# VH-VL binders against o27280, part 191

Target 1, 266 residues: o27280
Amino acid sequence: MDSMNVPEVLEIKRIVEESESVKTFIFSWDFRREVRPGQFVMVWDFRDEKPMSVSLIDPVRSEIGISIRRVGEFTDRVHGLSEGDLLGIRGPYGRGFELMGRDILLVGGGIGMAPLAALADEATARGMRVDALVAARTADELLFLDRLEAAGVNISTCTDDGSCGFKGFAHERLLTLEENHDMAAVCGPEPMMFQVMRILDERDVPAQLSLERYMKCAVGICGQCCLDDTGFRVCAEGPVFWSQELSRVREFGRYRRDPAGRRVPW
Below, E stands for the ipSAE of ESMFold2; O stands for the ipSAE of OpenDDE; V2 stands for 0.75 times the mean of E and O plus 0.25 times the DockQ between their complexes.

## First folded at step 8 (VH-VL)

Design ka1 (framework fv_marstacimab; at its last look DockQ between E and O 0.71; V2 from the best seeds 0.00; counts 0 for: pae E 3.3 > 2)
Fold by OpenDDE, look of step 8:
Structure ka1 (fold): chain C 266 residues (1-266), chain A 118 residues (1-118), chain B 112 residues (1-112)
Amino acid sequence: as target 1 above (266 residues)
Amino acid sequence: EVQLLESGGGLVQPGGSLRLSCAASGFTFRSYGMSWVRQAPGKGLEWVSAISGSGGRTYYADSVKGRFTISRDNSKNTLYLQMNSLRAEDTAVYYCARTDWYGSFDYWGQGTMVTVSS
Amino acid sequence: QSVLTQPPSVSGAPGQRVTISCTGSSSNIGAGYDVHWYQQLPGTAPKLLIYGNTNRPSGVPDRFSGSKSGTSASLAITGLQAEDEADYYCQSYDSSLSGSKVFGGGTKLTVL
């Protein structure tokens, strides 16, 4: 039990440049330690520690991948690393996605596609039909398109600037796509997820959404990632939630807590 | 093998009503949206109506809105089109088509002819 | 009068390359909505030829290809064969028409 809470120092086997701002770091993984799409790990660069979603789960190669977007000092340092360098990894943590039915819709925005890419691999391996709406601000920020295509995923893209696919937001594109899924998995900017969830609810499509909050301990102790009113801990009860659960979360799509515990609007 | 078989077409007078049916087989019917597309003699294709897999959402072309009603019975794997207040311009072969996620029609029936004439 | 504009006819000799254009607007193709293509042989129901701009369903030979740019799409047929003589329709989605699916006017392809 405690072994999972001790960072394991792992060597970066490979680095895949997914986009200008996103890199996937590949590590050898002992799959006696189970990991599910939607779960996250704590990445430790020996100075700081941040939660990161698992974007690749490859039992055949005994590898996992962690996709990291360059957004601050920690990720700047990590992006400066090379193959052969070391990182501390502890986990996995949190509740991952559940697969049900035959037809699944994935809706992802930006780095939110990371856990969905892993889910896509599992879904396709199970023989599910996978449709993916991939959203980004611009074409060059669209993630995992080749990977998803290779897996047999049907892809629809949308970009804010129209540089690729539908010009507009994910929820706008979703309204124009057919309703034929047993479930949906959603991950991206929370305003996007909020709108997408509304549409899926109206369509009576069961949906799971992966939330992002400031996490400190990752083990449900510190309470830093608690959601207002419900007491849900994103690191323990989440980060994947069903839409019914999120319907009880007043702050969802509206605000989040910063490291100081202050409300920060989206 | 996916099969779609339309029925219910025929001759009707202007102002009359007709109900088309489409029997589907070879796939999980509820998992797909369905559409009606018509083609007047010697003319092009015109989308008429669509319905979601669950039947919860329906869509209509402006030319038929208020007059036509699309529905489905997933327990019978059947698609319907209730056509009321028929006009001469509604004369066409009506095709039942399966709609994929992209919105394309990946399978078509052979169509049923509807003739509206005095 | 169709929302999407196609040439009424195109022709080519066997073995040649022909192209059928589909011109839309900012409310359909230009908005980034997918374009699909259908082949309709004489006396038969339409058949899906290209979906999602460039994808071929199973059974469609690779001599058929689709492309999209700006407000227009194009169907290219290489190595034209006699059996390709048919009507071809493009189809997309238009947000200005209450969310309607829209077809082009159709193009009759004659193989000389």
Scores: ipSAE 0.388, ipTM 0.772, lowest interface PAE 1.4, mean pLDDT 94
Fold by ESMFold2, look of step 8:
Structure ka1 (fold): chain C 266 residues (1-266), chain A 118 residues (1-118), chain B 112 residues (1-112)
Amino acid sequence: as target 1 above (266 residues)
Amino acid sequence: EVQLLESGGGLVQPGGSLRLSCAASGFTFRSYGMSWVRQAPGKGLEWVSAISGSGGRTYYADSVKGRFTISRDNSKNTLYLQMNSLRAEDTAVYYCARTDWYGSFDYWGQGTMVTVSS
Amino acid sequence: QSVLTQPPSVSGAPGQRVTISCTGSSSNIGAGYDVHWYQQLPGTAPKLLIYGNTNRPSGVPDRFSGSKSGTSASLAITGLQAEDEADYYCQSYDSSLSGSKVFGGGTKLTVL
């Protein structure tokens, strides 16, 4: 089949070890299927299927990259693969980031830097000034620093344990910044995103935030990705939302849902 | 080319007031935080005040808090420092400086002299 | 007293290496805030020499280098030249102060 809803089986062209827990898998990609930063793909390992953010969009080399953190059985199996092994890819899906203005702020936590790295490449290619807060629990988990620096991004780091850069949370570092940005793009742990969104809203900085929610692979229950009080589906109306849209979502920053649909605190 | 041009310095009596201006050009003024930094004759550099790019957040050194007011007019690309209740200790060259992402002062004006004496 | 402590003076002969220290605390350099260095030639405004601990702006020669470790930072000048005779200041951010930005007391470099 030649439709986006059927996984295309692709060979892993290259694997980049970003950290001990994160690898980027690079595939040849036909850019007749256009991909935008902030969109996601469904990755199929022939047993299960999970959504993953695109971290590299390279039309010149005809390549895309997806960055995958090892967190469970599916991702453990994928991390065990080698160059030349096969994965199914379908997509892209979802609403990506919109760039505006001349000055953009990126705030990323952990694997949340993946879609922001792709956005940074596009923003710098347009001649925008790109400033980034890159956060993690510890220095070994900071992602894409060399790539961002090579692209001309101005980087500040935050680690919970102080092993690299500012000791503390991204929102605490954000409070000390004096620069004014035309927009911000935020992706990472939802508690971090909530705190960052609050600051950006109070400063009147237009912000787009990329959410992660539970999605069932190959089962087709998109209702599991719905946001309370609005009915927005993360896979369709998101994953990227404007802060104004999220301000009306009661669950954002407060709770999530497990596979059974029950509320679970963050 | 980034340029910063201070004006408004001069001689004032203790307890008097003075308003400094800094005309900015060569960059998108509203995108950057700005600071005033002073240097008393024969002394080191002392940060005085800062203001965010939008103008919504202001910061002051303890030595000037309550007496000085920093402001900006982004439509005129101009930074201001209103100095009230001046003291002899405020005698200094006052520099206008731009703040970059790293928190450094990457561009400086040539300064304007403020002398507070009877 | 300055929040950041620098030696009041250093000296060196042409061609020599000199270093200038900048000692802070856990609320500034030790919290991970960057250290920046400025050169002030006699009778002139300060000029950014090093930013973000180690980076040189365009036009600053390679013989100027910066480093940071723990609560302290250092500026190194190699191949000392007569034109390097100036005052040097370190600068950072301090989270314990309401004013937030802090300079060292300055170091007068004399080229012998």
Scores: ipSAE 0.473, ipTM 0.773, lowest interface PAE 3.3, mean pLDDT 88
ESMFold2 (binder alone), look of step 8: mean pLDDT 93; pTM 0.952

Design ka2 (framework fv_marstacimab; at its last look DockQ between E and O 0.73; V2 from the best seeds 0.55)
Fold by ESMFold2, look of step 8:
Structure ka2 (fold): chain C 266 residues (1-266), chain A 118 residues (1-118), chain B 112 residues (1-112)
Amino acid sequence: as target 1 above (266 residues)
Amino acid sequence: EVQLLESGGGLVQPGGSLRLSCAASGFTFRSYGMSWVRQAPGKGLEWVSAISGSGGRTYYADSVKGRFTISRDNSKNTLYLQMNSLRAEDTAVYYCARTSWFGSFDYWGQGTMVTVSS
Amino acid sequence: QSVLTQPPSVSGAPGQRVTISCTGSSSNIGAGYDVHWYQQLPGTAPKLLIYGNTNRPSGVPDRFSGSKSGTSASLAITGLQAEDEADYYCQSYDSSLSGSKVFGGGTKLTVL
């Protein structure tokens, strides 16, 4: 697997418009490079390279899907591509989600639902009962609802503006739902994840949370330092952490970093 | 097939005690919260008590708090309600009910009658 | 009010539409808690009819539908049939009652 650190140039096989701001790019994939939900890949557009979460893992069709939100210059360029255009893909990298028990809760905010959609597919294939709380600012930004329903996932939605489902934040909706899960997987804006983690910890539900901050650092480090030790070390402990691990990290004075690399409270 | 079967009802004098049981089958018992819901003769439904799937959290209606204790044994797939200091107002059919993620009672037993009469 | 209010009775002829209201407050339905509906046929245990405001369990005909707005919810029954004659209860959660699940008082539906 020496080629994991070398980008493979792949043709975009299909593009799915998930929302006005999110597209899923589907590639043929050689599953000798095993991929697990919660891992990420580095996407290279021949100018720049950014980490992106895998949202579809389909060994039967030999396909992966990568969901990308348009938020800046790199993602603007990628969103301008068509089927048949080329992208470089390195990876996968990082520690993915681990499934346990029979009953799983997924809590996703915005694009954070992408890795959770992949996890939902794996969980339902194992015969687990999957409940998903899908959060966004507006109804038009709720992601993957049809896919989750087709997989047999029980869906609750919430939107900041109340345009779909519960009006309010994910943690507020979670308090109105029953406590019957063996584990949870959480991905989305870090303030949402903190509030959800607090509730899950109080309920003694083992939780795994995917931190997007580490993915940003991995892109900058990978682009400038391709040494296996540094690159793998930065990405090997995450992006998925158990809530117990995150509690110890915060207790040791760790903060998230802003784009300038400063440690800031969140 | 989900089945819930209550037992332990009967006639008791005011101030007495009864222990109700609910045998569960056809589903993974520990994965679901459970409730007791009662219905006095000719009257409506009244929620009595609930317990989380693990048994770590319990809830009681104010009308029974301090007198009733809900518990479960997940190794035996059994829900319990210990009823102490019974009053005439506790006379009812007591239903065992399973709770869904949304907080609905999606399966019910057929009930067991408790009569508190001197 | 901290409990749910339903009309005591409703009637309709076969084939007609009836609606049963469930009125709550800011501590229950108005706080965002879901509303569920149960049918209780004479001499039987209640059966879940609608959950999560609008969803039908498997086996419940589509002539039963639920809705929620503000502090109130409604159950609508179309194409009324003799077998629909029953008591109907709404249920939610009330935060002012120490986290209690609460039922409405029940509505007796009479099919004429």
Scores: ipSAE 0.531, ipTM 0.750, lowest interface PAE 1.8, mean pLDDT 86
Fold by OpenDDE, look of step 8:
Structure ka2 (fold): chain C 266 residues (1-266), chain A 118 residues (1-118), chain B 112 residues (1-112)
Amino acid sequence: as target 1 above (266 residues)
Amino acid sequence: EVQLLESGGGLVQPGGSLRLSCAASGFTFRSYGMSWVRQAPGKGLEWVSAISGSGGRTYYADSVKGRFTISRDNSKNTLYLQMNSLRAEDTAVYYCARTSWFGSFDYWGQGTMVTVSS
Amino acid sequence: QSVLTQPPSVSGAPGQRVTISCTGSSSNIGAGYDVHWYQQLPGTAPKLLIYGNTNRPSGVPDRFSGSKSGTSASLAITGLQAEDEADYYCQSYDSSLSGSKVFGGGTKLTVL
């Protein structure tokens, strides 16, 4: 066990209100410890621990950001914290996104935009053209629009209720957009990702998708995040997978395992 | 600054051939799809053909399918339109246009005139 | 004859509001494809005016606005100015025509 597996107690430097249900917590970070978009950290509130995506990577300010959606008891407690409060952070873990080519398409849904926002920053810094399809249930749940725009990202929005942009789902909007990308990165609800992947495959666009599964150890030991048939561990071999890899994963887009190991359909 | 400059237009007899060129500058050429749009004298705009950034995908209006061929040389930042079996109804100003992610034509050249007449 | 239908002409006095309609069908505008608008001044190439139904490119005044509903779209021009006299075209995508880009027939706007 190396030092990266021990939670480091960090002070919340800033809190950004992204939406009613999402906050980004900013921490000072020692960039001797490399972190990549698509990787996650384990957040420890001294009672429980949950995996969270890194949504901001700023080597200039020596900061990282972790975006957290309020969805349960743990996140309720975290959302109750203030600047100056402490959290335990260990990581980063997992395989992040790999940037290829010159043109990249980002497709994100809800909190799935968190790792994609970090990826967008890296891509734009490298001089890539970045197009982003940002989806949410409602306009109020669309994340990182101003941030993406400021970075020079071309944005198309999609909302279930039509309150902003295209009325419908991300895969439906994608069908109405042009096909000029060297690769795609996708993150959001798995049913969305499943449909988006199909479209991208039909268009011969290489795609990377970030999966979400129940993670306990984050180091590939406990097996709680194993994917059926392949034995892929989302925390070790993922959470970012190529579409070719996911094509071998029978459960993708169909079901997931709950903390008890039972199949839970999407 | 994005610039598109068409060339190759002129007078041609029915059944003849002509090759149009469009020189692009001011942007990463390969990153964008390109299109040809034409406008007959005193008439409206008509989409003619499109090609993806890599050149791997081409599209044609039914009116020109089988007669026109769109291509591009990304090393030269140039778009082409090979026009064969030209007809009188092909007489028009032909515009080179860049296609945006949204499917719009966000930049246009000044056009080159093609006249098909006996 | 055009896949998208526009009125042949509209007119207005300076300072007035004018609207140009673009009527499509279930295979283009109604299918969810974006509508774009172009302005063509006399003797010049078309210029993108509105993209993605409602978005203005840099340099386009906020006097110009686009909207879309059902199978139709509309371009609105407020505070009409003499320089707005031009032809205006709507454009979309039609899935029934082998993936063709389609234009409206164009509308000539006269400023009185």
Scores: ipSAE 0.451, ipTM 0.802, lowest interface PAE 1.0, mean pLDDT 94
ESMFold2 (binder alone), look of step 8: mean pLDDT 93; pTM 0.948

Design ka3 (framework fv_marstacimab; at its last look DockQ between E and O 0.75; V2 from the best seeds 0.00; counts 0 for: pae E 7.1 > 2)
Fold by OpenDDE, look of step 8:
Structure ka3 (fold): chain C 266 residues (1-266), chain A 118 residues (1-118), chain B 112 residues (1-112)
Amino acid sequence: as target 1 above (266 residues)
Amino acid sequence: EVQLLESGGGLVQPGGSLRLSCAASGFTFRSYGMSWVRQAPGKGLEWVSAISGSGGRTYYADSVKGRFTISRDNSKNTLYLQMNSLRAEDTAVYYCARHSWYGSFDYWGQGTMVTVSS
Amino acid sequence: QSVLTQPPSVSGAPGQRVTISCTGSSSNIGAGYDVHWYQQLPGTAPKLLIYGNTNRPSGVPDRFSGSKSGTSASLAITGLQAEDEADYYCQSYDSSLSGSKVFGGGTKLTVL
């Protein structure tokens, strides 16, 4: 309730270096506070606050993990932290992924694999068959491969430069793979997601996609993450949307709003 | 355990018809595409037809297009191949095979023999 | 006449290394579609041996390995054993044939 909107100061228990640009920060978590794959938290470094996806949910160890890509000043500061340092965490927020059926396809690009990795853990724990298409620019940017493999996930990789797996983009690789899934979960660059969604729609595979937008309040009040025409708030109605919902979103795959509210093309 | 069991094979005259069945078990049938692959005596493997998990999409080799019809009943976990206007060159062991995610055939039945002869 | 070309036969002595080639074109292997390999023992149905160019299903010994480059693929068998005597088929997808799955002509492997 109200308490969830107050950042809790948590100690970084562990830091996992996932790639050159991505680190996972692990925190102790009280699981009386439910968290679902696809939800995000607001990370506060006592100067600024940014939304980050939950990439690890471990009720056994009473831990969560937040994977953060180094992309700007805030993330630079966070990446400079060490185990034992403190961060403020509030949340979780947003709508997470729903699991249905027995077979699930995960399609992730770059840091988009973060929420999907958490989803993979839940899916496999439920006894689902999980196939994951993991995309990145280069081999060294592929995330969570060992973790996914250890969980029993079947992995197909693709890289822009062909340094690992299929040479090309995720949607191109997807076209070479069979339709053997009850549903799909997608997260990554929006142009990728747009193309992947089209293919999945053509194949009549129900799909959920996690969107990224500039979020300020995380509670559906400020409107900074509002999607054109629909009024969907990514922080409240999302960030996970069904493909049918996104089909109504004119801006999806085309542009986004910057912090000033200006249209910015992808 | 995944199992595929073909049936319906036999001797038929040229121009005749035959319907093959493949009973599937041990997996969620509707989630997987299925194919028929045939092998003439002493010859190699030839893909014949494929159908998507839902049955909404079907594919045929040029050699059988217009004569064969692939279908499935997901409520019965059964794959079918209706073969019409059969020719001598259609004589073969017919296998049903499950599609893997990678596009391979990860499980095969034992096959059923179809002989087209006068 | 097969879309994918294999040598009709290969042979080797026990313990040796043999390779079976699978040559395709720009519309199948060269287009980026995966190559799969099957082993067919005499009088039996084919069995998946290699999938996705290089992956082995459970139960397949590491003596078997697959590779892919350009428009061709290759199956390598090290430490050849008598039980490896079989027919081997490569398989892929061809975009020029109305979405057809395609097989190689098959290779008969004889263990001397």
Scores: ipSAE 0.672, ipTM 0.867, lowest interface PAE 0.8, mean pLDDT 94
Fold by ESMFold2, look of step 8:
Structure ka3 (fold): chain C 266 residues (1-266), chain A 118 residues (1-118), chain B 112 residues (1-112)
Amino acid sequence: as target 1 above (266 residues)
Amino acid sequence: EVQLLESGGGLVQPGGSLRLSCAASGFTFRSYGMSWVRQAPGKGLEWVSAISGSGGRTYYADSVKGRFTISRDNSKNTLYLQMNSLRAEDTAVYYCARHSWYGSFDYWGQGTMVTVSS
Amino acid sequence: QSVLTQPPSVSGAPGQRVTISCTGSSSNIGAGYDVHWYQQLPGTAPKLLIYGNTNRPSGVPDRFSGSKSGTSASLAITGLQAEDEADYYCQSYDSSLSGSKVFGGGTKLTVL
């Protein structure tokens, strides 16, 4: 365990502009530190440190990719970097997705598609059938469609404004699709994940959902990433949880927490 | 090659019972929802019943609720329809159909005829 | 409970374009649910012709096409051929019905 809790300073090898607001930063990676889809890293810009999901795991090229949406001061600074600039990375952390069976459904909203894109690559490489429901507010915010298509993933899209695919929410589209999957993996806005989880439970489809929590230590000590009612720490017991674990959690899908730990409506 | 083969049709008196079977091959049966769809002589298609891939969810048209039971045995790759309290209006060709991801019926058997008469 | 309405029949001469309508409501096509189309040749089982509004399964000629708008869907057949003479059914999902798969009443296509 030499570097998992200490940031390693890495050079940005390549930047992929995924959308107007999302960039993927690609780094060389020593795969003696194994990385699983659904695990996260802490990204340090020498001023602040934030958790980010791994979206690309490529042992052949010895590369990882980390997708970051511009949403505040930290992400604005990181989006201002160029190839050759440095970032600190510590991790990976957390419990990743577990693949089972021969048919998997992915349901991703917005940046939540990032860890699912990594999972899709692994699933297709294992010869699984992969169906993906990709959701966003608008067509311009649908992520990774070309990559998923190239991997042989069957894609259905939905957008809030109807600019691409089904007009409406991911759970509404899912209701019109058949239940013929051995498992599902879900990541996106928590209200979306709650509604999708309910449908998958009714369909008897085992589901794993990836949560974001306010995190600082990434090893489960500080308590800032705790879920109500269970004491689960997203960084230690998650971020990927089985749907059965989450069905007993009062706060899931109902509210979020501010930096002081106070409950705030969605 | 996906194949669906229905059996168990025949002549039955009103109030009687039949069990239809559909043998599936060429695909991972447990991964797919299945339906029974019927067609009375000279009439259109009517959806009858559906079952999820796991068998945990079943659905019925109002015309057959309480009389018909859909089931599956995933270890034998077989879909079933138990039909009780049969009526003359149940006379039809019964098709076994596989659900696609989009909610269509992408593969059909050739059907088995059920005739309900004295 | 056919809430999807198709004309009972339609006809066209060889080489012409023919359309078959499928009219639904706010609880099915108007709610955004997909429309699928089936061809049934005389004495045979139905065959999937169009799925997901516009997609053709492998082996279906590109002279068959589907569209959806508002509460309605259409199947178009260009370059009409004698072997296209068949019954055609639309199918969708209806949120007001348990189990929820619904067919249109069917349209007999006659090639003149």
Scores: ipSAE 0.032, ipTM 0.568, lowest interface PAE 7.1, mean pLDDT 85
ESMFold2 (binder alone), look of step 8: mean pLDDT 93; pTM 0.952

